# Ledger of designs, part 1: VH-VL binders against Myotubularin-related protein 5 (SBF1)

No score or structure here was measured in a lab: all are predicted.

Target 1, 134 residues: Myotubularin-related protein 5 (SBF1), of Homo sapiens (Human) (o95248r204to337)
Amino acid sequence: SLPVSRCSVALLFRQLGITNVLSLFCAALTEHKVLFLSRSYQRLADACRGLLALLFPLRYSFTYVPILPAQLLEVLSTPTPFIIGVNAAFQAETQELLDVIVADLDGGTVTIPECVHIPPLPEPLQSQTHSVLS
Unless a header shows other numbers, all headers, positions and changes below count from the first letter of the chain; antibody chains are not in Kabat numbers.
F, E and O are the ipSAE of ESMFold2-Fast, ESMFold2 and OpenDDE, as the mean of both directions, binder to target and target to binder. V2 is 0.75 times the mean of E and O plus 0.25 times the DockQ between their complexes.
[cut] stands for letters that were removed.
The coordinates of atoms that the task and the answers printed are left out; those that the model quotes come from them. Centres of patches stay.

## First folded at step 6 (VH-VL; from a1 with heavy chain G33Y)

Design b6
Fold by ESMFold2, look of step 7:
Structure b6 (fold): chain C 134 residues (1-134), chain A 122 residues (1-122), chain B 107 residues (1-107)
Amino acid sequence: as target 1 above (134 residues)
Amino acid sequence: EVQLVESGGGLVQPGGSLRLSCAASGFTFSNYYVHWVRQAPGKGLEWLGVIYSGGNTDYGNEFTSRFTISRDNAKNSLYLQMNSLRAEDTAVYYCARERYYGWGSLDWFDPWGQGTMVTVSS
Amino acid sequence: EIVLTQSPATLSLSPGERATLSCRASQSIGSSIHWYQQKPGQAPRLLIKYASQSFSGIPARFSGSGSGTDFTLTISSLEPEDFAVYYCHQSSSLPYTFGGGTKVEIK
């Protein structure tokens, strides 16, 4: 529902801060791989939903798995863009991902691999997004 | 020296409230996750919850409605607000640091505070 | 919630003897188990992290083993200062839980 979407967006900004959320937004718009890590399954689901809500009305058409089971971690090696959440208990299995942007929802950080370049938003959208979501 | 020191324990009547403090020193408090753990007299350890460096919290199942963990990074302090206290909440309350460095965190506890005693009785 | 069952509840031994403490998880936790020692009137202190990794400054007589559901803490030759209560702690999933403890006492 709409209240869940607003809560999820607000939570995403609370968890990561404005700069990090805008980086993830740009990454998703430019077809990059986004991995959320958290010890909380609810936090993973909320963050994935929040990022998806920020993309609205743009339709996200790539892999979207808010909670990826440990048995399916090989999906993270796919060449296709994604938004995926993984429980932080499996963080060691994610250390070899060279082209994946990792958002640590518990620590409040986003790590962008050096080989990944995220284009900035066009200036009008960047300013509007900042003013609305600051 | 890296230290955690709890305070604010004491005698409280059933139904009452109490706020515990944990003062941190010797490390960059804002970068670390901090936990509350309690131990009833003669009993084992019970995890109450955690507050992350980003400000989110997670709690043990029994504690989500009555206990609130918060932190004040400017004061290097962790807090536990306990409401609607019961006799079963009588325990020593410890704060414990989880080390956070670089990517992710290390999910074991070092150091622990010395504990503060909370007694809930008429 | 993952239940950790420690056995035995009490282990009565003499100095110089080998102590073997068991911790069993109600579901697989990989190696996400940690061992703590607690002496009377003191806070716990970390001995072993991630089932088998010795924490800094811990004597070599302490070792851990196991994976999945069955874990063991071994004290190869008990010293007088080792008579204490030992707890296992899982960090595989929230909520974090502790075992009920094993008291190692002087026979």
Scores: ipSAE 0.303, ipTM 0.768, lowest interface PAE 3.9, mean pLDDT 87
Fold by OpenDDE, look of step 7:
Structure b6 (fold): chain C 134 residues (1-134), chain A 122 residues (1-122), chain B 107 residues (1-107)
Amino acid sequence: as target 1 above (134 residues)
Amino acid sequence: EVQLVESGGGLVQPGGSLRLSCAASGFTFSNYYVHWVRQAPGKGLEWLGVIYSGGNTDYGNEFTSRFTISRDNAKNSLYLQMNSLRAEDTAVYYCARERYYGWGSLDWFDPWGQGTMVTVSS
Amino acid sequence: EIVLTQSPATLSLSPGERATLSCRASQSIGSSIHWYQQKPGQAPRLLIKYASQSFSGIPARFSGSGSGTDFTLTISSLEPEDFAVYYCHQSSSLPYTFGGGTKVEIK
């Protein structure tokens, strides 16, 4: 594994916790929309990189924008899957999103809308992953 | 009534350490972001750091090596551990609440505590 | 970091006069600016949130405007209790920062 990828993944687990990161991992694999929020642009970039690294060796083929400019917030209304980072200062623009999984990197929380169903990792892979990362 | 009360301030010698406390009433810290802000006599406001609802922390670049923010959920209290204190650390220290609801925050500070005075002098 | 520059440093006015306070950001922060009032010996008090939204319980004579880099706090008619120091604060990016403050004093 590349050192940069390892650091990014470790940081993501530290920020969000094992359960939340695995949820985001499964969400990305099952073609859901993932939005990262933070007041730190570096934190956004690292988180998106970390999630992408977890998907290796699969190549993510959908919309990937680690730092979305404020003038392009309408992109969040796209019907296609994405991994996007947005400055948390624009959270008001994201509250209307009904089918987007939102990861607050600052608060360390992941919000999954009621209409979004993420399949869990199959056993024993889930338990093994928790054991190795704990 | 929502209230924040700082304590632990006092006189300390240069190089010394001090731990400030912030006690919350009327709300639970774990549901909010809480910040430390200081104000030197006759000067402006200076942001020191924040503890997020999940327990993560961020600091001003000047304070990362000397200051540590922590929280005791059982006591509904916040702390600021200050080490290697200097004369320029003399200030009133405030804790201030930033609202947090699930994800995202209300980015303004309300309420503020009344502050506790720290004097660093030989 | 984002630097907030307030001007003027001191504003000398009489009761009943209009006060205009400026806060300029070193880069665009949208509307992520907040205003606080501080009287001697007291903690800061929130006046305006997100550049133009009045906080609950704040008199109507206080108003905020601006976007991007230039923001203004206006007191339409100064009352005796309004003579204080006013700070702007940005929450657009870490680290959070405050302006240097504007002291509104009686002429």
Scores: ipSAE 0.365, ipTM 0.803, lowest interface PAE 1.3, mean pLDDT 91

## First folded at step 9 (VH-VL; from e25 with heavy chain L106P)

Design f1
Fold by OpenDDE, look of step 9:
Structure f1 (fold): chain C 134 residues (1-134), chain A 122 residues (1-122), chain B 107 residues (1-107)
Amino acid sequence: as target 1 above (134 residues)
Amino acid sequence: EVQLVESGGGLVQPGGSLRLSCAASGFTFSNYYVHWVRQAPGKGLEWLGVIYSGGNTDYGNEFTSRFTISRDNAKNSLYLQMNSLRAEDTAVYYCAREGYYGWGRPDAFDIWGQGTMVTVSS
Amino acid sequence: EIVLTQSPATLSLSPGERATLSCRASQSIGSSIHWYQQKPGQAPRLLIKYASQSFSGIPARFSGSGSGTDFTLTISSLEPEDFAVYYCHQSYSLPYTFGGGTKVEIK
């Protein structure tokens, strides 16, 4: 399972970049809502797995749904933290979410709402991480 | 005026390589998803791949090993590198912009180039 | 991949008649279907996006409907310039796919 996790983590960095992945990592650790979007279900599954792998050895205890059915989009409005993947075809339904961090895996972007404040990694850990992964 | 112009098509032998270009005017490639689509003579449309605004790419399964999509932001141009070409790759090749609607949601292909013809023959 | 099946393959009609074109998806894709028109020697032109939204500049005689797996493009009254090939396209999931096309020809 370790090799698979390593591949998932590497793929996540390749798709979103170091800065964005670290933001998502910190977001998950500080119990924020993280939403992944993609038109590839495999990409959604891999991204969610990758983010969980980064949290190791901490066990993520909140809502975790790598592929959320379209019928359950209302779950995104819950007050509890989550890591959820959704088909990008439903992106319009997610744009009005004011407190959800949205990671577009296809476009390679992360959108953090103004009301969401993610604490950065403390220095020099952030700089060192950038240096090692670059 | 917003438009796409393909170039680089021509005659190539089987096993050869060819690089197609797509030049954009009136908009910036890096703000859009842009796709390559081909059409064999007398046949339908076939999706080849996409380059997203962030620079990531996806391909049809049958093209991943032979085709590469890239972009030059300075030239506002898109490229399709084709290797190990086969007779069945003979087609008109189009670049097409995927527009945006609403909150920047990906849309349909709203702008197409005129296409460039590629003929693979011995 | 999602397979789009268009029917009929060829539709022979006269100017002024109503044209009904079908596109069926192998699985539910919500409304992520788009329609294009292609004339000989030209690139495809976008007509309808997301099943029922008319693209700018498209005549009102073109309309789209459907959801899930079954979609329809309707031309209420055919004009001479409407005789062409029509393709449906899905953007619901990768890889993007097109239907085989319907040729609308003059009877």
Scores: ipSAE 0.766, ipTM 0.911, lowest interface PAE 0.6, mean pLDDT 93
Fold by ESMFold2, look of step 10:
Structure f1 (fold): chain C 134 residues (1-134), chain A 122 residues (1-122), chain B 107 residues (1-107)
Amino acid sequence: as target 1 above (134 residues)
Amino acid sequence: EVQLVESGGGLVQPGGSLRLSCAASGFTFSNYYVHWVRQAPGKGLEWLGVIYSGGNTDYGNEFTSRFTISRDNAKNSLYLQMNSLRAEDTAVYYCAREGYYGWGRPDAFDIWGQGTMVTVSS
Amino acid sequence: EIVLTQSPATLSLSPGERATLSCRASQSIGSSIHWYQQKPGQAPRLLIKYASQSFSGIPARFSGSGSGTDFTLTISSLEPEDFAVYYCHQSYSLPYTFGGGTKVEIK
């Protein structure tokens, strides 16, 4: 429901900060690959839900797997965009992904590969979104 | 060189509160995940919880309501706030640094403090 | 939560003998197991991480093996300073847990 999605959005900003969340939002809008990492399955589910809620009313039409089991890590190598969460216990395999944006929910960081370009929001919109969310 | 030093242990009455400190030196404290582990006299090790570099925490199931882990990176310090203490909380309390594998993969505890004794007795 | 069962509870051996300590997990944990030594009145000391990776400065006589649910710590030739309690620790899933310990004592 909407109240749960609002809580997940607030948690996402608390965990990553405004700048990082806006980067993930822009990445999802521009059809990039987003991977969330955490030791907590709850944090993974909340973060994926929060990012999806930020995209509303836009429908996310690509792969969405909040908790990817270890047996299916090969999915991370597909050419299509995704929003996927993986438990940090399996993090070693994510270090070899060249075009995946990685959000570490435990460390509070977002890593954008050098080969990935994410255009920023137009300046008036970015400033407006920042002030509303601050 | 690299070390953790606990302090703040002592005798406390049941129902009381106590705040333990763990002072870090010789490494960049803000980059590391740090844990609390306790050991009752003559018993084994019991994991209490962790605080991550980003400030989130995770706890053992028995401790989520009574214990709070926090950190102050400016003071290179880790804290354990213990409330509603019971006789069963009598133990040596250790802080332990998790080693760094990269990007937060769960690792072993490579540096331990010497421990501080908490006694909960009438 | 994942239960780690260590056996035997006590292992009585002489210096120079081989010690083999067992740790069994209640579910598969891959290689996410670590071993510590604790001497009386001291903090634990990391020996082996990820089942078989020796930690820096640990004598070569300490080695670890296993995967899945069954893990062993081997001390190839016991020295007097090796008589201590040994704990296994899993970092596979929260909450993290320790085994009950194996006391290695002098016969």
Scores: ipSAE 0.606, ipTM 0.849, lowest interface PAE 1.5, mean pLDDT 89

## First folded at step 11 (VH-VL; from g2 with heavy chain G99P)

Design h5
Fold by OpenDDE, look of step 12:
Structure h5 (fold): chain C 134 residues (1-134), chain A 122 residues (1-122), chain B 107 residues (1-107)
Amino acid sequence: as target 1 above (134 residues)
Amino acid sequence: EVQLVESGGGLVQPGGSLRLSCAASGFTFSNYYVHWVRQAPGKGLEWLGVIYSGGNTDYGNEFTSRFTISRDNAKNSLYLQMNSLRAEDTAVYYCAREPYYKWGRPDAFDIWGQGTMVTVSS
Amino acid sequence: EIVLTQSPATLSLSPGERATLSCRASQSIGSSIHWYQQKPGQAPRLLIKYASQSFSGIPARFSGSGSGTDFTLTISSLEPEDFAVYYCHQSYSLPYTFGGGTKVEIK
């Protein structure tokens, strides 16, 4: 699974950019809610896998659902951290989420709510990582 | 005025390649999703693929291996690279704009080009 | 993929008459259906968004209704310029698909 993980990680950086990916990485580490949106189920699966791979060797112990069925959208209201992928067709139902970090994989954007504070990577790790990956 | 203008159509032999262009005016492509749709003579509309604002693409299953959508932001233009063309690829090819909203859902195609005709024949 | 079935294939009517066009989806798509008009030699034109929302500049005689799997486009009173082919389109899931179209022709 290592080669697959590498590809997923690389794809994630290409889709969202270094800054956004590092934000999501820190968000996941600090137990925030991360929601991926895309019209492509494959893209959702790859993105979630990529983020999970970045957390290695830490085991992600919270809710992890790469592709959330439309019938389970209420799960997004859980008070616990999660990494969840949702088809963009249901994006309108997710706009009410005020404490969830939303990554639009199609558009290449990450939205961090005002009430959510993600700590940055410590220096010089932040700058070094950015330099190496750029 | 907001408009899309396709170009690059013409006659091509089976197995050949062709690149279509779609030029936007009055708006910036990167702020929208843009689709390619074709229509064979006397037939209905067929969705080919889409390019999202972030540059990602998706295709119909039957087109993934032969067609590639790309864009040039500097030229505010969209492209459809078609390879290994077949007779059944003969059609008018349209580019169509889909408005994108941050918290919206997939939308309709509100602006269409006039189309460009592609004929695949020996 | 989601299959959209339009009926009838051809609708022959006179100016002033009411036109009712049907679009049926192979599965529930909520309201993610759109309607287009296409005249000969022209590109499609958007009429209705999300089953029932009229697009800007579209005459009031055009209306859409339905949810789930059954959708209807209605032209309350046909004008001469309304004789064309009408397509439904779903944006619920990839790949996007269109109906086969309904040709509204003059009787």
Scores: ipSAE 0.803, ipTM 0.924, lowest interface PAE 0.6, mean pLDDT 94
Fold by ESMFold2, look of step 12:
Structure h5 (fold): chain C 134 residues (1-134), chain A 122 residues (1-122), chain B 107 residues (1-107)
Amino acid sequence: as target 1 above (134 residues)
Amino acid sequence: EVQLVESGGGLVQPGGSLRLSCAASGFTFSNYYVHWVRQAPGKGLEWLGVIYSGGNTDYGNEFTSRFTISRDNAKNSLYLQMNSLRAEDTAVYYCAREPYYKWGRPDAFDIWGQGTMVTVSS
Amino acid sequence: EIVLTQSPATLSLSPGERATLSCRASQSIGSSIHWYQQKPGQAPRLLIKYASQSFSGIPARFSGSGSGTDFTLTISSLEPEDFAVYYCHQSYSLPYTFGGGTKVEIK
């Protein structure tokens, strides 16, 4: 159990809003592929840290690369779940990925591909989480 | 007609504050990223910062502490709050639109306002 | 911060001549360079984006080339309305930066 950063979690909610952050939380819990995009390396690092902090005390066991270099963009095609950040300057490569949930930290949006299904939280937990975070 | 129109420029003393406005028309303002760029008299262009459609901002290194960019999508307006003004802040201030494509690949500035003059002097 | 160095600072030419303007980046930026024209008392006007892509409505005499660190704006045959200051601009990495400008003036 590692201490969590309240600043990174607060930033994530400010950047994406409550509904989007809950979607990313559910996606991470159900072992989906999450890609963060931003022009700011700091926002990428903070967002990845914030999502990981929301999962605490659960350990994230899959690929976690807050800042993926342009030379390694092929990693986005791996079959396993991940939490990865990529600078928006390289985003042309990410538009061809069909099973990746994209969180645009600059635009404030989360795009879930048609072929990806994220189960919602059980209703008591979803309501409690939304109320606390409102 | 797609337009950006700056206003709020004028004479201000060193240490003072000024708020510039940029009014947008002819396009869906909330979908676009908008920048502030300035030009001191007889000098080149200097990028000040950007506000994204999601509300985040990024600034040039020298402007993070003194300038704040904000937007009001309901009013199709962009603002630049300038504090602790110095003589070297004397310039024409432009707002500039960046075309938005899905997930925001960085692009050129396709629409510029006419600029508003800010003079900082005693 | 990526520094863009434009040369020459001033280019004195006559109408009908070919103008060649240089922009050099302090690091590789791929093709993430854009060119603007600014006439006295006016706002900048976008000419070329992503090194070589002409913006809508720009005359064919304007062209751009280059990749990596060295970029060129070419005006194949100067018209009277082309005497202005030209700026390059990089959108590869924050903070975004402009070159110092090249003034193209009548000889």
Scores: ipSAE 0.659, ipTM 0.845, lowest interface PAE 1.2, mean pLDDT 88

## First folded at step 13 (VH-VL; from i4 with light chain S32Y)

Design j5
Fold by ESMFold2, look of step 13:
Structure j5 (fold): chain C 134 residues (1-134), chain A 122 residues (1-122), chain B 107 residues (1-107)
Amino acid sequence: as target 1 above (134 residues)
Amino acid sequence: EVQLVESGGGLVQPGGSLRLSCAASGFTFSNYYVHWVRQAPGKGLEWLGVIYSGGNTDYGNEFTSRFTISRDNAKNSLYLQMNSLRAEDTAVYYCAREPYTKWGRPDAFDIWGQGTMVTVSS
Amino acid sequence: EIVLTQSPATLSLSPGERATLSCRASQSIGSYIHWYQQKPGQAPRLLIKYASQSFSGIPARFSGSGSGTDFTLTISSLEPEDFAVYYCHQSYSLPYTFGGGTKVEIK
């Protein structure tokens, strides 16, 4: 529901900070690959919902798998954009993906590969968004 | 010298509360995930929970409502707040360090404190 | 919750003998099993991580094997200081758990 989605947005900002969340938002808008990692399945589900809620009213049309089972990790090599969560116990198979943005929900970090360029929000919008979200 | 030292143990009445501390030295504490583990006299090891470098926590199922793990990175310290204590909480309480690995891959506990004894008795 | 069952509960052997300690998981955990030694009055000491990786400074007589659900700690030739309790620990899935321990004692 929409009230659950707003809680998930708040959790996402708490876990990663404003700068990192805005980077993920821009990445999703510009059709990049976003991978969430955590030891907690609940944190994975909440983070994926939070990012999706930030995109509203845009409908996300690409691969959306909040919890990807270990048997399907080959999906991460797809050429198309995605928002996917993977448990940290399976992260060893995610280490050589060259074009995937990784959000570590336990460590509180976002890693953007060197070959990936995420355009920033325009300055007036970025400042306004930061103020509203802070 | 890499070291963890627990303190704050002692005798407490059933239903009481106690706050344990774990002081870290010799490493960059803020980068590590840190755990609490306990051991009742003559019994095995029991995992209580973890606090991550990002600040989130996870707990063993029986401890979620009564125990709270926190950290103060400026003081290189880990804490365990225990409430509504029972006789079965009588144990040695250890803090334990998990080594940092890229993107938080679950690891073993490489450094342990020597423990602090908590006795819950009337 | 993943249950780790260690067997035997007690292993009575003489110095120089080979010790084989078992840890069985209630579900597949890959190689996310770790082994600790605990002597009386001391904290646990990490021996083996990820089923078979020897931790720094651990004598070569300690080795680990297994994958999935069945794991083994082997002490190839027992020394007097090896008589202790040994625990397995899984880091595959929350909540993390320990086995009940195997006491290795002098026959």
Scores: ipSAE 0.715, ipTM 0.865, lowest interface PAE 1.1, mean pLDDT 89
Fold by OpenDDE, look of step 14:
Structure j5 (fold): chain C 134 residues (1-134), chain A 122 residues (1-122), chain B 107 residues (1-107)
Amino acid sequence: as target 1 above (134 residues)
Amino acid sequence: EVQLVESGGGLVQPGGSLRLSCAASGFTFSNYYVHWVRQAPGKGLEWLGVIYSGGNTDYGNEFTSRFTISRDNAKNSLYLQMNSLRAEDTAVYYCAREPYTKWGRPDAFDIWGQGTMVTVSS
Amino acid sequence: EIVLTQSPATLSLSPGERATLSCRASQSIGSYIHWYQQKPGQAPRLLIKYASQSFSGIPARFSGSGSGTDFTLTISSLEPEDFAVYYCHQSYSLPYTFGGGTKVEIK
């Protein structure tokens, strides 16, 4: 499980970049809603696994659904924190979500709504993390 | 003017390899998704794969082991590396642009190259 | 994979006539259907996106409709330059697929 987790974390950094991954990490730690979008179910699964691995040794106790079925898109309207993956074909149903952080794995972007405030890693931890991961 | 131009096609023997190129002008590849689509003589269109703006790729199941899509941002060019070519790979190969919509909503292919012909024959 | 079935395979009509082309998906794909025109020796050209949205520069005689599994491309009045092969394409799920095409030929 450890090797797989390391690979998933590395892949996540390659896909989204250090800054974005750290933002997602802080978002998850501060109980925000994180949504992954991709046309690839494998990428969704890997990304969710990667983010979960970054939270170790903390156990993520909120909603975790690496691949959300199209029939359950209403789950995204839950008031509780979550880490959820959704096929990009269903992204239209997510546009009304104003408090969800969206990570586009295919485009390599992270969108943080204006109403969502993610605390940054404190210095010098942020700088050191960038240095080590670069 | 926005344009895609394929090159690199030609005659190759079965089992051989070939690398096709797709050069973009009037736009930057990294801002778009780009697909490879082929068409055998007298037949329909077949999707081969895609490279996303983030650099990831996806392929048709039958092409994953033999075909590789890559991009050179400095040259604003796309490539299709084809290995272990077969007679049934004979076709015109197109690169086609897909506009990147918010969060990668799948879109149509709005710009196509003229295509380059690949003939696999002994 | 999602299979797109186009019908008829060949449509023989005269200029000025109405052309109706069908594309059926093996499963529901919402509106993730696009239509292309291809003339001999040319690359495909985008006509309609998302089942019913006309692409820029496309004549008004071209229109698309449908949702779910059944889609239609309509040419209200055929012009001589409209005789070509038309393909539907789904972008709902990977791998992306095309229909077999409908050839609109002159009667």
Scores: ipSAE 0.864, ipTM 0.938, lowest interface PAE 0.5, mean pLDDT 94

